VHH binders against F-box protein At3g56470. Designs and how they scored, part 2

Target 1, 367 residues: F-box protein At3g56470, of Arabidopsis thaliana (Mouse-ear cress) (q9lxz3)
Amino acid sequence: MVTRRRSKKKKKTKRKKQSSKEKEKYQTFINLPCDLLQLVISRLPLKDNIRASAVCKTWHEACVSLRVIHTSPWLIYFSKTDDSYELYDPSMQKNCNLHFPELSGFRVCYSKDGWLLMYNPNSYQLLFFNPFTRDCVPMPTLWMAYDQRMAFSCAPTSTSCLLFTVTSVTWNYITIKTYFANAKEWKTSVFKNRLQRNFNTFEQIVFSNGVFYCLTNTGCLALFDPSLNYWNVLPGRPPKRPGSNGCFMTEHQGEIFLIYMYRHMNPTVLKLDLTSFEWAERKTLGGLTIYASALSSESRAEQQKQSGIWNCLCLSVFHGFKRTCIYYKVDEESEVCFKWKKQNPYENIWIMPPLNLIDLPLFDHRI
Key: E = the ipSAE of ESMFold2; O = the ipSAE of OpenDDE; V2 = 0.75 times the mean of E and O plus 0.25 times the DockQ between their complexes.

## First folded at step 1 (VHH)

Design a3 (framework vhh_7z1x_3; at its last look DockQ between E and O 0.05; V2 from the best seeds 0.00; counts 0 for: pae E 20.9 > 2, placed apart)
Fold by ESMFold2-Fast, scan of step 1:
Structure a3 (fold): chain B 367 residues (1-367), chain A 121 residues (1-121)
Amino acid sequence: as target 1 above (367 residues)
Amino acid sequence: QVQLVETGGGLVQPGGSLRLSCTASGFTFSNYWMNWVRQAPGKGLEWLSGINSGGSSTSYADSVKGRFTISRDNAKNTLYLQMNSLQPDDTAVYFCTRGDYEPLSYGMDVWGQGTQVTVSS
């Protein structure tokens, strides 16, 4: 569906009898022949697919197989004052309210591979948290500036997990801290600042092919290679049209994308040439859908051309736009606004759920 | 209350010298690395020098190396910056900051209010 930017009307639409409808769906599906069952399951939203996978072993196999191809990111909203969290599945247009007392005093920093990186500014504690399993992996303390960005390379259950932060408090030096899983302390590396003079802030960090890519608020791109302890500022600067009021950087299968948002113009999508370090504008995503939020982004290749999320930018919140959430279809140059609670851009994040979600304590321990 | 207070700034002619002092209170000064940072009019913060907790190791930015000397007196909870051969480009507000490791451009969690140094002729 298409909506006009000027005429977006926000109203919370909700149906009260969701559980009744879900039971009705599952009873109908149980009695279908195998080939028709596969067709029906392929059309189920993620939540219904997850619930269907609990019915029996045959359904579990079918649902998990489909989830390998069609798993979509979910959006988590964090309360400023309460330990309450809202989890939103855009495919179902359904909310799930969560309470994580383990995260009291923590704020979200980054999301990758189903894990959140959380930081407590009062205790300086860092914590990996999995909202699906409720596993906690505490990390050594680290003092960070209020707006300092942090990222990690992969799930903390991997021996290859690397925490990374970069800052330029003074214009003449860049300071990088890294932490390898099971290390005794943080490693500090200091490099001369090759960015423009005056303080620059780092807005976006992405990990790809063994290196961290860091984008500044002025559009300068730098990389850090932890294996070489190497910092370099890349020569190419992304072309920016006047009036940009938001940007998102994302990675998909070794490719780096940058999205500029505008209040009254269509978004600009750029792709980095990793050989020349030049940015090239893209008018299509080739079936890719990008889920962008201020702290991190997710992406996936959509197999079905008839899907409403084919060649789409799915955006959480923009400060300048005062929008809740939007889907922007890159090939059609049209957008759809979906209804959600208004949030600060730094109080929400996209997360990729695991494929075997039904086996996890989050669903087992719900009231 | 943890606090840092800078003193010793003022007006000086090119080629002159000044000694800045920074008095610490509310924390164990001898446990921390300390740094000097400056901000010139209309410019960002520039890290100048750092000194380890015991005073045995020091580091300097290229712009001040050979002209400025950082030192500390842990018995007096005081950090110093001896500034020689001052140039008009040294005109700035000078801050002392607390940090953990050398050199610390970003680990600075306690800052003073700063002291103004003006180099003019």
Scores: ipSAE 0.189, ipTM 0.672, lowest interface PAE 4.3, mean pLDDT 74
Fold by ESMFold2, look of step 2:
Structure a3 (fold): chain B 367 residues (1-367), chain A 121 residues (1-121)
Amino acid sequence: as target 1 above (367 residues)
Amino acid sequence: QVQLVETGGGLVQPGGSLRLSCTASGFTFSNYWMNWVRQAPGKGLEWLSGINSGGSSTSYADSVKGRFTISRDNAKNTLYLQMNSLQPDDTAVYFCTRGDYEPLSYGMDVWGQGTQVTVSS
């Protein structure tokens, strides 16, 4: 949930008194059995769901409940030429173009819990930004290299929010910086370098079950446990070489997935065994849809009601120079003619919208 | 102050070669993808080539593939375009641009002033 905003539902509509025949018609509709009402509402696009939620309290509760169940992540695109931003809802194929002057000069680092972590490489400023509420939470400055990754554990509105990055890797040592909410400054921790080869860089970071998992460009997985101040390189290696066209890593309900992308073949899907810390290859995503982007990815459980969208990678693409996405089905051996291209990691990212979209400034019906 | 300055344009005979340079200043050149774009007389903009920040990945439009070579020298903050087998249809103003991760014209945020290339007898 983004910033706690006091919801101002539209005042219950005071309708002009209607004829008795029309009043009886509306009463019949309102009294539909619950299963039928949910079936009707589940087939509505988001815009019509919002309209239907204004009918009565029973419809409102059904519509809002179904929004929670069927809300998908949104793709946010960052222009390099101005302060313009595009949010795209792939489930409804709708765009919203926004202007965020407060983000001038910033690039994205990570997305989680409806929040973006943004970094200005000229001023070294870090900023949490919620594009749905426009709330900003500034963080202490930190210098970061261009390809350095940073992640956070949860929404900055939580007292448990922790920022994490690896700042240097030398032959003998790895230096980690963390920032816990309300701390005075960044905490620096130094550990022995247990990685093979000196040229390792970290490409992917996820937070799961209280720890940060960090993947190197060579396929090594490391773990940082902030509660123990503990760092170690885990023994597992993927059974295949790192993807020639990049990778994505994500977490869903404590499970960690790694997807290697190749130029001319199907992606390789791997799941981390949380006991042995070894990767196991999968032929399917197990009903999940992974909304993939370079810095962080989102995942959702089975979405059968979204035109059979399940078991897919949702990938950003350009069609006629506009931003959209495609669903790549991850299943058994299939004829695949698609040639996805690796993209700029700072160009776009997936983000989860809040559960109650109609009460947010972006969706204020007064404007 | 962010700037891109193209040099190396001029008059060349059909079948000839020319090397364009683009000097960058006011930003960390090695952090950015760079592109070459041209505009022929009375025509729209045409993206030609792009190169990633480290110089390890290049991309070309079909119209110039095999004839043009993009390269960069990050120590000199300079982008290059080697143009071979030039034809009259290559006559245009050539622009250096600071770009997106992808080679398309979308997301190019800094443009040079351009350098004229004329291919004629």
Scores: ipSAE 0.000, ipTM 0.106, lowest interface PAE 20.9, mean pLDDT 75
Fold by OpenDDE, look of step 2:
Structure a3 (fold): chain B 367 residues (1-367), chain A 121 residues (1-121)
Amino acid sequence: as target 1 above (367 residues)
Amino acid sequence: QVQLVETGGGLVQPGGSLRLSCTASGFTFSNYWMNWVRQAPGKGLEWLSGINSGGSSTSYADSVKGRFTISRDNAKNTLYLQMNSLQPDDTAVYFCTRGDYEPLSYGMDVWGQGTQVTVSS
């Protein structure tokens, strides 16, 4: 009777200590809500934005999305005493300092399509200057009066670029000079003066649909058609208001706008009727943003921006006794003053930055 | 009505002197920066000189610096321009203007009718 002792093999159940590796959820910034991420990235300088874009796909997308193609004009402040320039992006509220020793002695006369028209009153030299690329296109010399305004039709890189100025206003005659791209000389045209005989200087000039519109200090509007070599004074006048701090004229898709700013009044917007040549007051901009300066003005049809700078006037103006920049919502009749710098109407101008601003060396060194 | 009236223009020989006056009316003259501007035949406007509201600060264009002197009498609502060592190139219509000091007419909101100055032998 061999009692087979059943050796109970105690199965040592190795309790696998599930080491609960507490996955320390390293709350990596990767999991930031998109809104917060965008907020953080929006405050980064471009250099840091680029760095941030290398972190992960989500950051990359956010960074690129915030690399806002600066589609809005920048304000350039330019000193009369030194060769210093300051760029201001109103949308980002960012400043950039520039130095252009090559422009020593030059003054800014006009801006369009990302180019500045520069004039040296000592040498009578005129040139186009791109402040973003530092490209320069020289022109034939021209003597200019201190109040003489100039305008050009498009970027000087175009063969269709035309420069326009009124060189003389006498009782009997108006003298116009034009310069075509790659021309050797200025073309001079003389027309009978049909302006009212009271102190006529041209203060605003804009190009639209092949024509230069010229506004006098007395509110007379004239047009010059270079293709026809035709000059005419239009019958319509904007309303005269006493105490005007200035006016700004701009063009948008063939439409002509005039903005009046008075010390104690809200800006008035006028639109030119191209049929009757009368000015009509506008109570709405219809989605248009106008960037106005004494020397030249820009206009953009902009979509709603986070910055709130859309469907408004951006003016470099006298506000009371101070020179400042303001945003004015025409539809809401509301004003916001931005004290960027002491602004002289003739020491600043709006300029359209290039679409590839991010790729430009200008931002690498000083931000 | 706001008005500026220039007087004192005329014919003068080269090297001669002339004093222009501008009388202001219709506004508080003592509150405003004032300027002299000229327009020569066939040329644009040229800013010559400016003076602050109290008369304590003056500015001059290089073309007239050392030859021309701007002054004002606020009690008489009158602006003055003393012009010395006049040259033929100074021949122009001279305007008195009201407005903040700016290099362009844009800041000048009131203008006189002008007075003719002719410098000729």
Scores: ipSAE 0.013, ipTM 0.335, lowest interface PAE 8.7, mean pLDDT 82
ESMFold2 (binder alone), look of step 2: mean pLDDT 87; pTM 0.886

Design a4 (framework vhh_7z1x_3)
Fold by ESMFold2-Fast, scan of step 1:
Structure a4 (fold): chain B 367 residues (1-367), chain A 123 residues (1-123)
Amino acid sequence: as target 1 above (367 residues)
Amino acid sequence: QVQLVETGGGLVQPGGSLRLSCTASGFTFSDYYMNWVRQAPGKGLEWLSGISSSGSTISYADSVKGRFTISRDNAKNTLYLQMNSLQPDDTAVYFCARVSTYDFWSGPEYDYWGQGTQVTVSS
């Protein structure tokens, strides 16, 4: 019996000393003064910040507060041949490979508020997907052409969520379809066509202050107000039409920006005056950073002037025989930083991670 | 006839510096976007840096960012690459290339290349 006899325990003292040192380091680390804790956490990339937020409530609050001031959009790449997805954090030069079997056969249409709008051209199924939680919200089927753009107003968890698309542009009429969350069917509305003639398509759609702004391939700007069921072509025109090398439209806190990129030219940034509907060129973004891709854009107000992303354009492009994004400093006009990835072109879209995440279980299944 | 000629390559020790130049002739140099591209032994082409016709837009690959500086002198029809903090992995043939098409959706296409200049980083 073991209770009345000595067991062969080898070097009890050394094992106790090792355990004591590990406990001492752990207690010192979690009991750091608040200022030092903030400094340590502020140096962590988003993935490590989210992991740190699971340690205890004090760390959770500190990590979340830093996410509010440090979290930038991530770039999602998807293969045209594989059912694989890659998440790329351009600020940290890091990527993660993910597999979403629930998205097999789907293509991405739009991104907003941490959600993707996905479309299956074989089944006509529409699906909201959150890549951070893997939540799915199916929507009623709708036939869409490949180049047809669709947008939504906010997260599908909101009662205010509205899907919007222009389904037909004829010489005389424009047909739009909308779907409010919890409606029984799509609403169809027909309006007189006041756009330029021929094959007008919509290249960029943004939602701002309750209305959708739609930019056509010919530079016409249209507005749809779902509350009034009102469609109009705005009188303002950009000073320059969208060029062949890139055109991006973004929204930030009620303001609308347009970015032109041409071969052999620096990017031009314009801002829409919502009272006059006139475009004005901007030589600074006032600390704003714009993340742009063909299907959607994100923006972030940067608090620190010395931040590497102060007054920056982050453009998702295919450049130098590789998929990449470029960072362009608007006020400095001199520095572009490339983030390289792969040779094969894949479709891509910017997405903002949710600020209330306490875990990223998709990425952290080991260690 | 379009011609691009690179010079300034050679043998350098790790941590050293070299300045490459590319002299252009037979076209209006100031109208074209120019790139530096390298090819290491047994490897494919690697884009390093690009500069717009005016010099106002400059881009670098992550592998050389902070160590290499691209510049141009349109009056002299010359493209430069200043290379600092050279590493053994920088050993390659360095080419200047004229960009014929620069489409951010499809990437750049080149119509003329120099013959290349050899850079060898070793002790």
Scores: ipSAE 0.000, ipTM 0.122, lowest interface PAE 18.6, mean pLDDT 72

Design a5 (framework vhh_7z1x_3)
Fold by ESMFold2-Fast, scan of step 1:
Structure a5 (fold): chain B 367 residues (1-367), chain A 124 residues (1-124)
Amino acid sequence: as target 1 above (367 residues)
Amino acid sequence: QVQLVETGGGLVQPGGSLRLSCTASGFTFSSYEMNWVRQAPGKGLEWLSGISGSGDSTSYADSVKGRFTISRDNAKNTLYLQMNSLQPDDTAVYFCAKGLDYYDSSGYPLFDYWGQGTQVTVSS
């Protein structure tokens, strides 16, 4: 706590130095008519929009309104060798470097609703971290295996926030641990293992309509319903993955999507029919943009076809050192690779920024 | 159809050596990264070493670096682990594992097929 407080003070001071010249240009426009104010603010990138929102109430209201239209998920890259982080905004194609010393020794596990789930394999400490506010919510320790995955249902500021993980897989039994935010300890449940014999790990977890959906590396889909304390594996054969080199699972408004990545082919997008449990290929997302990484995903609905973020897949690194991040337009069958060259698929994650980001250290630069 | 069969385990004294072998069938062996993983009594799985499909790149866990050597013979579809300077805490079941195209957040490989394992006991 003391370390966090001191770091926050230093970051605010450094950020203020960099923003001083930028704030000066906004003061001349304080008396502009609303139409001209909207025109000026609409030309600002997210970083400058956030700074402009600190000028006065009228600017704050205008800036927040524009963020509702233009805010997309950001990509955070974690270095495993130090506490450095790269932040990338794909809509503005802007990068910055950050330091969060409070996350020293932690690795990222999951992202949802602007919060990161972080784990320290040396201390067994778990914590929720909000990179926009620097708020930390520590949890009871839990030993996690190297290949173990974890997910949560919503922001830890909600009393309904539930953490979920599968801690043990034997040929006979599955052990599931859950934790409600503000509980004193983890709850343990044991179920019969109904997965395939050659199953060795879970790769993707998403939360939808009160249920955790878990995809195995063999393509089996399992579900856990915490309200019923119920574990099941969907009947039938896993989806085929001919020649695929990786997969991502995502959720949007009760719908579940699976993206197959290929070394030499365009991605394949599948949607799950929750009544038949069959996957069907999709050639359009109807204006939906999916932001997928190995550990979590985000989505955004776009109303205008002319938007550069309409009907797109934004995919984090794939095949470790062989691929950079990909931006793929589903209807045009075209892709653009992001600048990042060497990174692990499990060292980056998409995160949705909040609409109110005033006076946060997130936009500090290192030149 | 994929099969991985480990051999070469046994009882050895501290400071001794063993060579483990894994014979693979049912897939194009030379196209995949292969790995060795162990599980000590009452403990979880520990990744030890990996080798690229060509054999040109190898990686090791800090606990075995300098003592263990991974190698492969693609003509024989066989993976090897040469274990030197064995310690009592090396006592474990050793598994051969076929690698996937990606790694976990700590940089350890993930697997789609495992062998049945071979027991190594280091005791005096």
Scores: ipSAE 0.000, ipTM 0.143, lowest interface PAE 20.3, mean pLDDT 70

Design a6 (framework vhh_7z1x_3)
Fold by ESMFold2-Fast, scan of step 1:
Structure a6 (fold): chain B 367 residues (1-367), chain A 120 residues (1-120)
Amino acid sequence: as target 1 above (367 residues)
Amino acid sequence: QVQLVETGGGLVQPGGSLRLSCTASGFTFSRYWMNWVRQAPGKGLEWLSGIDSGGSSTSYADSVKGRFTISRDNAKNTLYLQMNSLQPDDTAVYFCATEYSSGLEPFDYWGQGTQVTVSS
């Protein structure tokens, strides 16, 4: 079923700053009892939490414990003309600016497990980049169309890492290209195209339980199993209203969710039944928060119902005259918007930061 | 009416060679990219090779690179695949296919296939 009611709109306009007095107090108290230490550290922004974690082992353990509870995905905004990048933490309403000369000429393709997949359309180079460690893992060149989607299965540090892309060669066949970590060349496979006759573009790709799920602009869902070299188009289609202006698919612990956004109607939130391959509308996410962007999505299970982001869709871009980061509370049918820069949907992406940043090169350079 | 007809398949011993042909009719062959694709028993389709409209640009799957050569004769409306150093794993039905036209006319641009069996 589709919800027809319009969401209530709420707007946040101010960012919170930490007081200098609080920062000074936190920096001088290294011998606090554990319960008071946890309370004090819970009020620090990420930068100060990282600094506090450097003081001693007890503070490090306390700070990391709070990051496990409070760390959400960060939103990265990319500039086309400068190697400048803006990171936004929605939980603290704070941003920082970073400069990555290694990514000059690259566009973002996908994000998973703290890694970005980057593509240079002039050199055809593919690059895994970790913005927290600044590690680079180059991949063999591949020609790709501007709108062609890519995904990978897990961090490139794993021997099980698999890159995946899919295109239509003809209306009759699709081409899948895959690359296993440490392989010499891309593998190409061709399958009969059982998608709708009209031109199909792949909008969303997620990896779950060893399989790539691919959603088209027409709502067709296909899967690719690399272990079997098997392609199939699943029966059924998600219930979709005409005039959707955004589509986001995400995976969480083996479950697949699909969100359709509308300019004048409430979002449709759907969950795939992996037994029947039917989509069912959801009115709650059971404490799950989905962080959706055009190229990839992140998710986390919220542990506290009283958290302001419990049962939420957090979107980097919403189609409208002024695009902004938006939280949509699924169970309340209410929206909370933040003022932010208008950007192309393909110029931003969610990324999960690591829990322990103190041992990373990026901390020494500009965290 | 677009039609593609593959010929040249048959039985060959390991290490042998075969030349496949694909004759095209019903469209301006010289303006289309052409491809070779195969399907082994109980397996999915595997793309092997592509050639541009003029015959100057070619591409190959890793499994056949250095062993297979794609070519075309636009005057004869014919696509070729020269297969050398054939292995039992090359046993498959081989199809030719044209690149998608951006035109709105529906057309049949896959052949019926030709069987290649590599066996002693």
Scores: ipSAE 0.000, ipTM 0.173, lowest interface PAE 16.3, mean pLDDT 70

Design a7 (framework vhh_7z1x_3)
Fold by ESMFold2-Fast, scan of step 1:
Structure a7 (fold): chain B 367 residues (1-367), chain A 123 residues (1-123)
Amino acid sequence: as target 1 above (367 residues)
Amino acid sequence: QVQLVETGGGLVQPGGSLRLSCTASGFTFSTYAMNWVRQAPGKGLEWLSGISGSGTYTSYADSVKGRFTISRDNAKNTLYLQMNSLQPDDTAVYFCARDFEYVTVTEGSLDYWGQGTQVTVSS
């Protein structure tokens, strides 16, 4: 057949990865006392690093610098019966059990910059909670549906913190509510509905470069720019293979990624071209590690290939009734099941530890 | 002949509940999106809720979200609206409406309406 043979396939492939990132430390000959301290401290697990940072100013500065480079997200699991929470560090296979009575009656909505956004469906109270410091920042009440998603732009300690949700999707309009810290009330904005007719909800929200990217349950991508009060629905959809049983959206340094999960096939990783708004499949993450859960995602640029989490998807996903944490190496197409727990995908979330961890209630400095 | 017939309206006290039904005939019910719309005395039409032909997708106006639930039974050609925590401001004539099968969703895409059922919320 002479019908459409021509595809746009001008692609120059270069697949040589930089190995210079593997030659760190042992090729430098700067013999300062701080270099020796850095080498010793870099081998300490997070709890011991926190303790070391309390010794003196020099050690504090060294420990904090290493946390900036080496700190990875932790996975928090929520209990249904008591105010008990399990905080899990997948890199060290360590956990700690915590009790947060201040979160009684709350469910988790979103995680960003070391803070959780919590919601009480009985009181309509919104609460920012930091599990590492136990700081609480209450927000004005808002009624939320069971399947409604909410996101925020940055830590609530910043005056630039913005809460964002889509409160109503009708056949003719979309209603968006936003809240800036110290505002008197929620701001309501109404836009023409340019989504497909049978839309109900948004499943994934990511904040990048001042814009909220919203993925619908049918795969449409919309964006909201709060500075311009601008709403747009992007054309097209990411290509996906039949039998997808999960989809995760994440952001890293202005780049947007989608991950399609399959029960019996390897994951598909796609990246959005922010110029054309076209999706392209990726077979490498270039050292990026993505931590994906149903309500939020985190990412970390890994510099060393010898790292067990280099070029990896760390997934807290419902893959079956017993699997909740999977490490998938994208370029090797290999999977390691790292933690087993029967749990709903909406009862766990990735969280990034803060850089200043001195005097955390999680770490008793007393013997 | 396309027909939509609403039932289940009546007088109810504030805080009470009512379940509205809409029986459809004359078309393949499961292929059409269905909507609930109301009109309070002396006011314009207010869209409340919509449901896709399969029943998989629903949407709600802010004024009724968390209080009203839309559902459908395609085997019985029936649309429902469960109304909880009713307030005096919910007093209106309630209409079910069919959406156009082959047009893009725009304001005014609703092509057939029932005659309405009166809901009065009063002590």
Scores: ipSAE 0.000, ipTM 0.113, lowest interface PAE 20.3, mean pLDDT 70

Design a8 (framework vhh_7z1x_3)
Fold by ESMFold2-Fast, scan of step 1:
Structure a8 (fold): chain B 367 residues (1-367), chain A 125 residues (1-125)
Amino acid sequence: as target 1 above (367 residues)
Amino acid sequence: QVQLVETGGGLVQPGGSLRLSCTASGFTFSDYAMNWVRQAPGKGLEWLSGITWSGGSTSYADSVKGRFTISRDNAKNTLYLQMNSLQPDDTAVYFCAKHSDTLWFGESPSYFDLWGQGTQVTVSS
């Protein structure tokens, strides 16, 4: 009884001492879509999940529950005709429908560290968007071509966040534009085009150890070092079979992997030797799961060799009128035949949940 | 039959305009991104412009940015290229091309699985 009275009094006094900043954080959390919060909480042990069913009234319990969330990537589907969004968790085989009116007219460009880079081709507006907090960070406008790829180095909450894009590729020159968070305008740099004189479109961009690696449709790998303002085309070319229908590049702990997909053949998995800049074919990912999407890919180190997702490629597909994911096991060379005749009618991208949903100071004070 | 047919080519003076059309048949036109590619005499293929399945996004090669406009009419199964401020070096055979009938990636001729026969555009005085 005495203990209960003391706890109740302490909880009331903490509410009265809530700062404007803590109130703002609470309002941000309460604005999190209920379906998204439930999807996150559904990853908890059954006992904790049952208790969390009333979370809209007991946010302190939600904070404790969120601490056990696995940091596996989630898949976001973007409708091409409206502003509806579908969040899919392949590990739980669950989906959640979301509406972000603030993203009306925007297309997704890139995903990194829990943030999306969004572009409106009609207004030329760029913004970072966090679907878990609904935070928006607008940027100076930039005209972008439809096939133009963009990447960023880390979350826009960091002063080291750098956006990167190649805005122009001519026979003689390439034009690179970069933007640091809080800059007044985009920086433009022009370099000699030393790519092959075929059609050179950049398909994949990854950031690793301070450098952007850019892969072209012809298999040329280019490197941009923003600290040195240095551009180079690397001499190695990936051993690619004719008729590839997709390409995914990802970075994990300084290692760079490249996957070529084929309609009627097993994927080719390659790893870049950062000393020689030669590509080597691999039969294993060393326990990695690569979550592959056209604009950007995520990777996760699987802790248990017996896990069903050990050495896997996780691919977003549309089959039989269902949006789903396929796990392809690299080390077993399992035959996956992609016989689809239609493109996925939805844009899709993998996103990592932000860690700030786990460590919320307001809830720690109330628990 | 599955085909693309280009029309609207011809002779035009420098500074003039032409509108090319590409009529699609035998496949669901509205499911695929479409592209324009040209080939000048004695030269290789040059990609010019692309448009998404819905027409919601477009892209252009630097050589034609600000002069050419790609568009589509999915109800008519037709792709268009409006060409303004034509220059003698725009003289080429113009092809429309469909992206592969699988997962779509990039704006490269290597991803195109269906091509028209082409239409000749000649820019001369």
Scores: ipSAE 0.000, ipTM 0.142, lowest interface PAE 18.9, mean pLDDT 71

